VH-VL binders against Chromatin structure-remodeling complex subunit rsc1 (rsc1). Designs and how they scored, part 9

Target 1, 111 residues: Chromatin structure-remodeling complex subunit rsc1 (rsc1), of Schizosaccharomyces pombe (o74964r206to316)
Amino acid sequence: KPLSSLEARAKVIMRQVRRYRDGSGRQLFAPFERLPDPRMFPEYYQAIEQPMALEVIQKKLSKHRYETIEQFVDDFNLMFDNAKSFNDPSSQVYRDADFLKNYLADVLRLE
Below, E stands for the ipSAE of ESMFold2; O stands for the ipSAE of OpenDDE; V2 stands for 0.75 times the mean of E and O plus 0.25 times the DockQ between their complexes.

## First folded at step 2 (VH-VL)

Design U09 (framework fv_lumrotatug)
Fold by ESMFold2-Fast, scan of step 2:
Structure U09 (fold): chain C 111 residues (1-111), chain A 120 residues (1-120), chain B 107 residues (1-107)
Amino acid sequence: as target 1 above (111 residues)
Amino acid sequence: QVQLQESGPGLVKPSETLSLTCTVSGGSISSYYIHWLRQPPGKGLEWIGVIYYSGSTDYNPSLKSRVTISKDTSKSQVSLKLSSVTAADTAVYYCARVGYDILTGYYDYWGQGTLVTVSS
Amino acid sequence: EIVMTQSPPTLSLSPGERVTLSCRASQSVSSYLVWYQQKPGQAPRLLISGASTRATSIPARFSGSGSGTDYTLTISSLQPEDFAVYYCQQYNSYPWTFGQGTKVEIK
């Protein structure tokens, strides 16, 4: 069966954000693909109430757990906000999270 | 088991460029952030810089004008180049990994270190 | 940059004794603080992250505490293998910075 309109839209948004490259050809999304290993990085799970990464979003999408596109977008924003909360503003991952959050808003505005 | 191994010349002349390689085995460097650190004999640790999954880099501001970090994912290698070396650059150089993302800020695996002496 | 200061520079102790090592940051590091152990000829070994979380294989005798600018590493009962240099590191702000180390040596 064809994808629901929500699933089709979510996949387009996810693809655009994931594949973004800056003017130097750098892919910003790589740090957001997976959750940190809790055995090796337990302080992340102590500091972050609701961990989020692309792997979790993809799993929720495949299990039809998003009722609206806004819920899907909220998980992306949570993912970037977690990175901005945990990391110093001078860090590359903070800057990349901030940029991608704004890029996501632009993708949504332009569709 | 993930292992990191530094290699390069043990002796570099003043004004030359120091070139070191970190080889990662047991895991892909595309899944890790790799940092370079150094430790002058009898002194503490100094952070040099990092290369992210994307190939982007951040450097210690005190070294930024002289440092370049790069990677070759096909060889599972990360390289450090430090130009215009002086005796103050004599140190044991380490590469170390941080997990999936830079969120952790600590090193779970270190190379064994390689001593570089800057002397004529 | 954030300056990390460790005290004391050296502690001379016997096995079985409790040791307390201090690490002070020039500004708050919000518990983004790590402790490493380094033995002669070896790379540093991760002990404690996030100020108080023991790494997976680290013995229970090691514990970390503190907040803001002041942090402590405690070894409740020194073992012979614990004689080493201990370093603290902050990861709140780039550049990441280390203390100068505290040497724990045999009397």
Scores: ipSAE 0.005, ipTM 0.512, lowest interface PAE 13.0, mean pLDDT 83

Design U10 (framework fv_lumrotatug)
Fold by ESMFold2-Fast, scan of step 2:
Structure U10 (fold): chain C 111 residues (1-111), chain A 117 residues (1-117), chain B 107 residues (1-107)
Amino acid sequence: as target 1 above (111 residues)
Amino acid sequence: QVQLQESGPGLVKPSETLSLTCTVSGGSISSYYIHWLRQPPGKGLEWIGVIYYSGSTDYNPSLKSRVTISKDTSKSQVSLKLSSVTAADTAVYYCARDWYGEYFDYWGQGTLVTVSS
Amino acid sequence: EIVMTQSPPTLSLSPGERVTLSCRASQSVSSYLVWYQQKPGQAPRLLISGASTRATSIPARFSGSGSGTDYTLTISSLQPEDFAVYYCQQYNSYPWTFGQGTKVEIK
């Protein structure tokens, strides 16, 4: 099935952010690919009001739940902000979320 | 319901490559983050590294030059290779599943690897 | 890396006694701290996450507290099955690091 223009643009943005690698070859995006298991880890869901991960974003995109590209970008920002809220500023996950949020902004600006 | 099981040779010679396999059951490994840890006799736990479901990896800086973690989704297996082993690499090796990069919720039973000539 | 230090190294106690174990980090871990129990010949078992949240099926006698660099695990009334080594772990920063363990043995 042919992609809508929003879906095509979203997939390009998603690919660029997901595939980013640092100078050592490390892919920063890996921790953001799936939601934690809520049954085993209730603390995360008590601390985070609106959980978000790439798997949720991909599901919403495939079900045509985004009306605008801004709504799609907002879910990415929510995902990174959740990681920054739950994790300490000195943690790798926090630093990677902060970097990727800025990288996403650059991808959008240069598009 | 998720179960992890380590396997591989219990004896490795100095200077060779240590190769272990973690077999995952109860779900597809493509949906799990799998870590390797070790515990030398009489010592505490040491984190070796992780492979994310995307196939990306992160390693302990102390081991990074010698360690490779990979996965084969078709076999439901995660592999650890540690090169140039010495007696200091003698340990019980564990594979474990984490939750969102936080803590270990499921562990394999561990496999003892002895490095000796 | 963040260094985790546990004290005391060993505790010898009778059943029914209160047990308090200490874990100190070389820098703040912002309550991103986990406690595990390990019995001889077994893999570690998750007890407490986020410094104070009990894992599913862990008895109410286990509790965790602390913040910043100082954390404690308390067992309100020691049972025979609580003979084990207890480890703390920080998950604030990679590499994840563990304390050296506290052995709880029954007198």
Scores: ipSAE 0.000, ipTM 0.516, lowest interface PAE 14.4, mean pLDDT 84

## First folded at step 4 (VH-VL; framework fv_lumrotatug)

Design Ua (from U07 with light chain N92D; at its last look DockQ between E and O 0.90; V2 from the best seeds 0.00; counts 0 for: pae E 7.9 > 2)
Fold by OpenDDE, look of step 4:
Structure Ua (fold): chain C 111 residues (1-111), chain A 118 residues (1-118), chain B 107 residues (1-107)
Amino acid sequence: as target 1 above (111 residues)
Amino acid sequence: QVQLQESGPGLVKPSETLSLTCTVSGGSISSYYIHWLRQPPGKGLEWIGVIYYSGSTDYNPSLKSRVTISKDTSKSQVSLKLSSVTAADTAVYYCARDLYSSGWFDYWGQGTLVTVSS
Amino acid sequence: EIVMTQSPPTLSLSPGERVTLSCRASQSVSSYLVWYQQKPGQAPRLLISGASTRATSIPARFSGSGSGTDYTLTISSLQPEDFAVYYCQQYDSYPWTFGQGTKVEIK
């Protein structure tokens, strides 16, 4: 079954954001691939009301739970916002989340 | 309480492959970024590389062509392989945890000395 | 890669003295700077992250400061257990790099 236009667009956006590497070649998106293990990080789930990660977004996409591209983008932004909320501003992941959130916005503007 | 422990042969011949294992207990390696570092005797520290949650890796460019880091989640182990070793690869090798991709190491193994000698 | 340079290489002091260790980066690391303490036969121990955030269980006498390319680790009053080698590390960009270390030894 062919992908819907929304799914196709979402996947292009995801691929572009996921594949971004900085000038040193570092993979910025790595922390956002999966949710933390709740058994190991109960504090994360206590702090974050709506956990989000790429695996969740992909699942929602495959289950046709997004009706608009905006809803999809909202989850992406939520994912990065969660990271910025939970992590120390001096941490790499905080900076990466902030960067990728802006990068996502740029990707969308260039569509 | 998370613990890391390096293990492997303490002696490797030149041109051979150095193989080490980092065993992580008190936690899950699927929940940590595990890095490998080394420290030649009496010298400073060098970052070797990292393995992420997804299993993807990044390596120090100075070692990239020779380094492979992998993990076995079922065994809670992260492996380091360094090929074509020379005396310059003699060092204490550490695995260390970076929680949440913070950028710093809060837990370290005790380190294991690997000597490259014929 | 970003080169981290620590100074001085060795510092001989007595307990109670103020310690100031320098770490300079070849380019700005934007405060993504970590300090470690290492004693003989041990792994490094996390002291300060993000240039100025003291790690859990680290005594208040340890503090970090700096920005851009220049960073400082300060021990307000050196204790006997503080004699060790101190390393700075940048995590601004790969590869992560360390300074060569400063040895704080007893005078």
Scores: ipSAE 0.803, ipTM 0.924, lowest interface PAE 0.6, mean pLDDT 95
Fold by ESMFold2, look of step 4:
Parts: C-alpha cells; sequence; structure tokens
Structure Ua (fold): chain C 111 residues (1-111), chain A 118 residues (1-118), chain B 107 residues (1-107)
C-alpha cells in the first residue's frame, strides 16, 4: 500500500538526519535511537517532561499520528532539545544534539 | 553502583582472534555506552571502539578491519573480538562506561592483560 | 585523527611542589578535553572534564585550563598519592585519542 505524501517526506528527512556521519565517520544520531530505561534513570524522566527518541517518532509515524510535516519536525527538535537540557554542555551528546538540530534546519530549508 | 569486569584468555597465539567479554553489573547495558580501550605495557591508551545501546558501533579506523564489538543484553555483556593478532596487540584491555555519550569515562573495568605470544 | 602531545614525558618532583602538565592537540578540540590519573596496576581515574570541570570527589589542588589546542593540568601542591601518570584525552571527534602521558615521580 502506497505511503501518504507526508509519510514519504518524513521518511526521507528521517533517513537523511539519521544516517549523517561526521568527517571522522562517526554516526552522530546513534545515541538518539532509543529512550533511556525509566527504571534505571528516573531522574531523567523527572527532569524531561516529554521524552522523545527515534523509536517514539517512528511509532507515531507508523500510526499516522502526524497531521503535518511541522508536527514531525517538532518531535525531532524536542528530542534534540531534551538532550541539550539534560546533558552537560561539555558532553559529546550535547554537542551532537546541537549540531543535528542545525543540520535538520538545513535539510528542511533545501527540501 | 555500576561495575564493569573484563574476562577472557590472557594468552592468545599470533594470527588468532582475541576475544574478551565485559560484564556490567549494578545497571543495564541498555542505558550505557560501553567502550573498549587498550594500553600496551608501559605505554599510553588507545581507544578501540564503542557500542551504543541501539547496537550501532563506531571503531578506531586503525583497527576497524579487525574489530567487532557486540552485546548480549540478556546477559548484560559486551564482547570484543580482534582478529589476526600480532605481538603489537599485547596490552591491558579495558571496558569503560560513557554515560549518555558524555565523551569521558566515569567507570572503568579492572583491566585484563592479553599477551600475544608464539 | 587528532594527535595529542603531552609534555614533559617525565617530571621528578618532591611532595609540596607545584606541577604544571601540558597537553597540545594537532587541531582545536574546543575544550572537549579530559584529564585522567593512572597509578600502577590500576585503571585510569577521571580528574577533569570539559578542560576545567573537576570530577566528583577530586581534590581542589587539581585544576585544568586552556582552550583551542593548548591545555594545562595543574596540581598546586603535590601529595604523596599524586605520584602517577597523567593522560589527556580529546573527545571532539572519533577516534578518541590520548596523549602518551606524563609520569610524575618522586625525586
Amino acid sequence: as target 1 above (111 residues)
Amino acid sequence: QVQLQESGPGLVKPSETLSLTCTVSGGSISSYYIHWLRQPPGKGLEWIGVIYYSGSTDYNPSLKSRVTISKDTSKSQVSLKLSSVTAADTAVYYCARDLYSSGWFDYWGQGTLVTVSS
Amino acid sequence: EIVMTQSPPTLSLSPGERVTLSCRASQSVSSYLVWYQQKPGQAPRLLISGASTRATSIPARFSGSGSGTDYTLTISSLQPEDFAVYYCQQYDSYPWTFGQGTKVEIK
């Protein structure tokens, strides 16, 4: 069965951001694939009001919970903003989230 | 508290595969990024690679053709395999935790010496 | 890859002396720089992250500074337990790379 135009566009954006590798070959997106275990890190879920990761976004996309591409993009930005909110600014995950947020904006501008 | 322990054979013959296991206790590997590092006796540290909780990996390009890092979440274990070893691979091998990809290691295993000798 | 160069290779000092250790990167690492202490037969111990942030339970006599390519670890007054090898590590880009270490030994 054919995908909606929204789903097709979302999958293209998702694939492009997800597969990004920096000049050293590192996949920046890998830490954002899954949420932290709530049982082990309750402090994360106390600090982060709306947890978000690719697994959540993919589930929402497959269940047709996005009505606009902007809603999909908002969840991607939420995921990166959560990482920047929770993690120390000197950490690699903060730096990667910041870069990927800017990269997503560039992908959308050229799309 | 999180604890990491390396295990595996201390002696490996040249051209064979070095195989080590890191067992994580006091937590689940699904929330940690486990790195492997090594230190030849009397020398500095070398980063080998990382496995993310998703199962994705990144490897040091100098070792990438010979290295495999994998995990078994049911046993809370991360494995390192390094193929075609030579005397240059003699080192203390460490597994280390990188919480949420901070970029530094707050917990290290005890380390295990692997000697490559004919 | 980013080459980390530590100097000097060895320092022979007495307790109470001030230590200044240098770490230079082959390109800017934007303060993504870590210092570790390693004693014989032990794993490395985290001292300083982000070039200047002391890890939990690290004594105030340890301090880190620097930016760009040039970084410094300072121990203001050496204690007997501080005789060890000190490593810097960059985490700006993979592969993570370490300096070859500076050994601080008793004179």
Scores: ipSAE 0.023, ipTM 0.696, lowest interface PAE 7.9, mean pLDDT 87
ESMFold2 (binder alone), look of step 4: mean pLDDT 90; pTM 0.918

Design Ub (from U07 with heavy chain S30D; at its last look DockQ between E and O 0.86; V2 from the best seeds 0.73)
Fold by OpenDDE, look of step 4:
Structure Ub (fold): chain C 111 residues (1-111), chain A 118 residues (1-118), chain B 107 residues (1-107)
Amino acid sequence: as target 1 above (111 residues)
Amino acid sequence: QVQLQESGPGLVKPSETLSLTCTVSGGSIDSYYIHWLRQPPGKGLEWIGVIYYSGSTDYNPSLKSRVTISKDTSKSQVSLKLSSVTAADTAVYYCARDLYSSGWFDYWGQGTLVTVSS
Amino acid sequence: EIVMTQSPPTLSLSPGERVTLSCRASQSVSSYLVWYQQKPGQAPRLLISGASTRATSIPARFSGSGSGTDYTLTISSLQPEDFAVYYCQQYNSYPWTFGQGTKVEIK
């Protein structure tokens, strides 16, 4: 079954953000691939009202739960905002989340 | 309480492959970033590489061509392989945890000495 | 890679004295700087993260400061258990790199 135009566009955006590597070649997106294990990180689920990760976004996309590209982008932003909310501002993941959020915005502007 | 423990042969011959295992208990390795580091006797620390939640890896460029890090979730183990070893690879090898991709190591293994000698 | 340089290499002091250890990066690490303590035969122990955040269970006498390329670890009053080697590490960019360490030894 062919992808809808929305799904195709979303996948292009995801690929660009996921593949980003900094000048040192580091994978910035790695922490955002999966949700934390609830068994190991109960504090995460206590702190974050709506957990979000790429695996969740992909599932929603495949299930046609996004009606607009904006809804898709909102989940990406939520994912990064959650990371910034939960993690110390001095942490790598906080910085990476902040960077990737801005990078996503740039990707969208260049479409 | 999470614990890490390195294991493997303490002696490796030159040109052979160094193989170590980090056993993680008290938690799931899929919940942590696990890093490998080493420290030559009487010297400082060198970062070797990391394995992420997804199983992807990043390595120190100085060792990239020789290093492989992998994990076995079922065994709660992370493996380090370093090929073509020389005397310069003699060191105490550590695995360490980075909990949230923070950038720092809050839990370390006790380290295991690997000596490269003929 | 970012080169981390610690100074002095060795510091001989007596208990009760103030300790100041320096860590300099070859380029800015934007406060993504960690301090560890290591005693003989042991793995490093986390002291300070993010240049100034003291880790859990670390005594208040330990503090970190700095920005850009220059960072400092301070022990306000050296205790007998503080004699060790101290390392700084940057996590601004891969590869993560460590200073060569400063040994704090008893005078």
Scores: ipSAE 0.789, ipTM 0.919, lowest interface PAE 0.6, mean pLDDT 95
Fold by ESMFold2, look of step 4:
Structure Ub (fold): chain C 111 residues (1-111), chain A 118 residues (1-118), chain B 107 residues (1-107)
Amino acid sequence: as target 1 above (111 residues)
Amino acid sequence: QVQLQESGPGLVKPSETLSLTCTVSGGSIDSYYIHWLRQPPGKGLEWIGVIYYSGSTDYNPSLKSRVTISKDTSKSQVSLKLSSVTAADTAVYYCARDLYSSGWFDYWGQGTLVTVSS
Amino acid sequence: EIVMTQSPPTLSLSPGERVTLSCRASQSVSSYLVWYQQKPGQAPRLLISGASTRATSIPARFSGSGSGTDYTLTISSLQPEDFAVYYCQQYNSYPWTFGQGTKVEIK
């Protein structure tokens, strides 16, 4: 089935960020694929006003809920900002969220 | 309360495959990441690898050609297979929890000694 | 791979003494550094993360410091239960690597 130009562009950006591996071969995106389990992490849902993960972004994309590419990018940045808000600044996931936010900006600049 | 328990044979012959299972109870293997590590007797620890909730893995490059980590969510189990073992693979093997990709291990199984000997 | 070097390999001290354990990385780990305690027959126990942050329920006599390539674990007043081997781990670069340990013996 044909994709809108927005959906096609969003999928390219999504694939590039999802498959990023650092120079050591480590995948960075794995923690962001789905939302934390509410039963294991109830405090996440107490602290985070707008939970966001790739699974939510993919659902919104399939339901045509994005009117602009900027709205799609805003959800990606929200996902990374939530991780930085919730997690210990010295944690790997905090560092990876910070890096991937900058990487997303680089991907958009090179478009 | 989460518990991690390693199980498997304590003796493996050279050239065979070492197979271990980490059984998770009191929690879900889809709620945090399970790593495997090992410690040769009287020596330091070595990180082997991790399995993510999606089933994808990252491995220590020094072991990548010989190691497979997999999971069975229905049994709450994470498995380690290390092929073509030698005496150098003799160690206490641990599974450990990394809570939401912190980079450190806040809970460890008890460990199981695997000896590679003829 | 980042090589972690701990020193000294062994210390023999009396209760009440201050002990400082060294961990040196072959390149900067930017304070992405963990300390563990391991007693005989047991798995490692998390003490310090992020070079200086005490884990939950770790006594205040344990502290971590350092930056770049040089890190220390300090036990301000050694207790008999502090007999153990202490390991550092870096999580700056994959693979995660550990030092070879410092054994602290209580007289």
Scores: ipSAE 0.590, ipTM 0.860, lowest interface PAE 1.9, mean pLDDT 90
ESMFold2 (binder alone), look of step 4: mean pLDDT 90; pTM 0.921

Design Uc (from U07 with light chain T53R; at its last look DockQ between E and O 0.83; V2 from the best seeds 0.00; counts 0 for: pae E 2.9 > 2)
Fold by ESMFold2, look of step 4:
Structure Uc (fold): chain C 111 residues (1-111), chain A 118 residues (1-118), chain B 107 residues (1-107)
Amino acid sequence: as target 1 above (111 residues)
Amino acid sequence: QVQLQESGPGLVKPSETLSLTCTVSGGSISSYYIHWLRQPPGKGLEWIGVIYYSGSTDYNPSLKSRVTISKDTSKSQVSLKLSSVTAADTAVYYCARDLYSSGWFDYWGQGTLVTVSS
Amino acid sequence: EIVMTQSPPTLSLSPGERVTLSCRASQSVSSYLVWYQQKPGQAPRLLISGASRRATSIPARFSGSGSGTDYTLTISSLQPEDFAVYYCQQYNSYPWTFGQGTKVEIK
């Protein structure tokens, strides 16, 4: 059932993923809010061809740059995949990116 | 190169508030997360909590009712307040850096001993 | 809360000996485990992350292993500078917790 426009659906999905806390109460989304600081992480921009973060996604959404919900979801997944590509598999941020990617899929299934 | 330095009173009376400051030099606190930890003499470390670049926090549930972590980015400082202290709060207090949410601490302050009571 | 137990509390050894330090978690930490070294009057120093990944500039004589609830730090040939207290930390769940430490002292 089409209950809302693309923008309204995207904003609902974004809020749900952004506010997630795990069973221990830890916020998972904090490192994905903004792009890594180029001064602190120059190697990130050498390794990652298409940097992506929530701030970029929000800007694209506000400027109506998404034609489908799938394009919006693709940028979310790109953001999580970039984190998994750059960070050590044993790091918390790698695990959190992997989890949030699956959580996004669950949110989409219920919406 | 980043350096972290804890400062504050070495002696605090029972029932009062412990206040410590972590001063960050050689970097920007807007780019990483600062945690507070403590180590009672001869014991292991206890994680107190974290402040994120947004200013939001997460705390150890065992301390959450008594702890506040805050920051002043213009002064490159992160503060710890722990209210209603007892002898059990006597410890060396550390601030530490978790670079990009790795889950481990690559830089630690020197630590500052806080003794509750005399 | 995940309780981290290190044993024994103290090991008395000579330089050149191989040392194995034990860390046990009260429930699985899925290799989200860190080892630190702490010398008197100093802050902890990162040795190993992810149970087995050596941190930058850490000598090859340090190695980590284990999975689930059981983890080990090994120093293949103990050097004079390695006499210290060693701590494990889990980062699987909040609150992050540490073991009580194992002191490696000179015999």
Scores: ipSAE 0.443, ipTM 0.821, lowest interface PAE 2.9, mean pLDDT 89
Fold by OpenDDE, look of step 4:
Structure Uc (fold): chain C 111 residues (1-111), chain A 118 residues (1-118), chain B 107 residues (1-107)
Amino acid sequence: as target 1 above (111 residues)
Amino acid sequence: QVQLQESGPGLVKPSETLSLTCTVSGGSISSYYIHWLRQPPGKGLEWIGVIYYSGSTDYNPSLKSRVTISKDTSKSQVSLKLSSVTAADTAVYYCARDLYSSGWFDYWGQGTLVTVSS
Amino acid sequence: EIVMTQSPPTLSLSPGERVTLSCRASQSVSSYLVWYQQKPGQAPRLLISGASRRATSIPARFSGSGSGTDYTLTISSLQPEDFAVYYCQQYNSYPWTFGQGTKVEIK
């Protein structure tokens, strides 16, 4: 697929996942917008081998670093998996990551 | 060690806007979810709202029409504005940190009493 | 919103006694439940998160249990410094809501 087509598709997927709000109207995607500040969260970078966030994914898209939509999706899944790996399962962010990962899968399935 | 401190006028007239500031030290507000809560004298706690890393916000529906939370990263401050106050808004106001969007508050300000009175 | 109801409103006990505080949600909060301790003139202090995870530096005598709509905070042996008001909070959905609190006072 052309990079332009890939980028367009990726942006549609991102928008749909980002816009998701639960029944209470809560923004589930908020924690995944940006990477933690390394100065404030050195433990995060010690624990997570490959940090990932939406800002990173967007940058990779803009720089044409994705050759396939699968690579893009892999980064999204990595982002959520990192959150599940780093955070306690009883945390909101863990649950949200798990939900959004499944939601992403559903979004892709319905394409 | 992260610290939060609420500040602002302790007295506000009815129908006016309550304005408070939460100053965060020992950390960066860009790295925390900062919430505002309040506690009327002798009563329980009420969640007011939250400001996320991105600066987006969510508010308690019961207060949404009157509440604005914002932040100034350069000053390491989060602001709370509550418009059209009444006596029912008299409370100790707290800002609190939610680390990593956990769902709980591990650090709190000491709270500041705001009394609504003519 | 999810309504959190704590019971009893007040509990009068002596040091050394076992304390059991109840927190009930109007609907399931799926163990996304927090307990706080608050002393007069102070901000709440985190005790238990995720219904059963004791926070850092919290004594082992504090424990949390429960699931669905019903949760319990237990103090195995009440210490003098434990006399306070205890609140539960759900973080299953916004708006986050608190119980009205249980006051544990000295008998």
Scores: ipSAE 0.796, ipTM 0.922, lowest interface PAE 0.6, mean pLDDT 95
ESMFold2 (binder alone), look of step 4: mean pLDDT 90; pTM 0.917

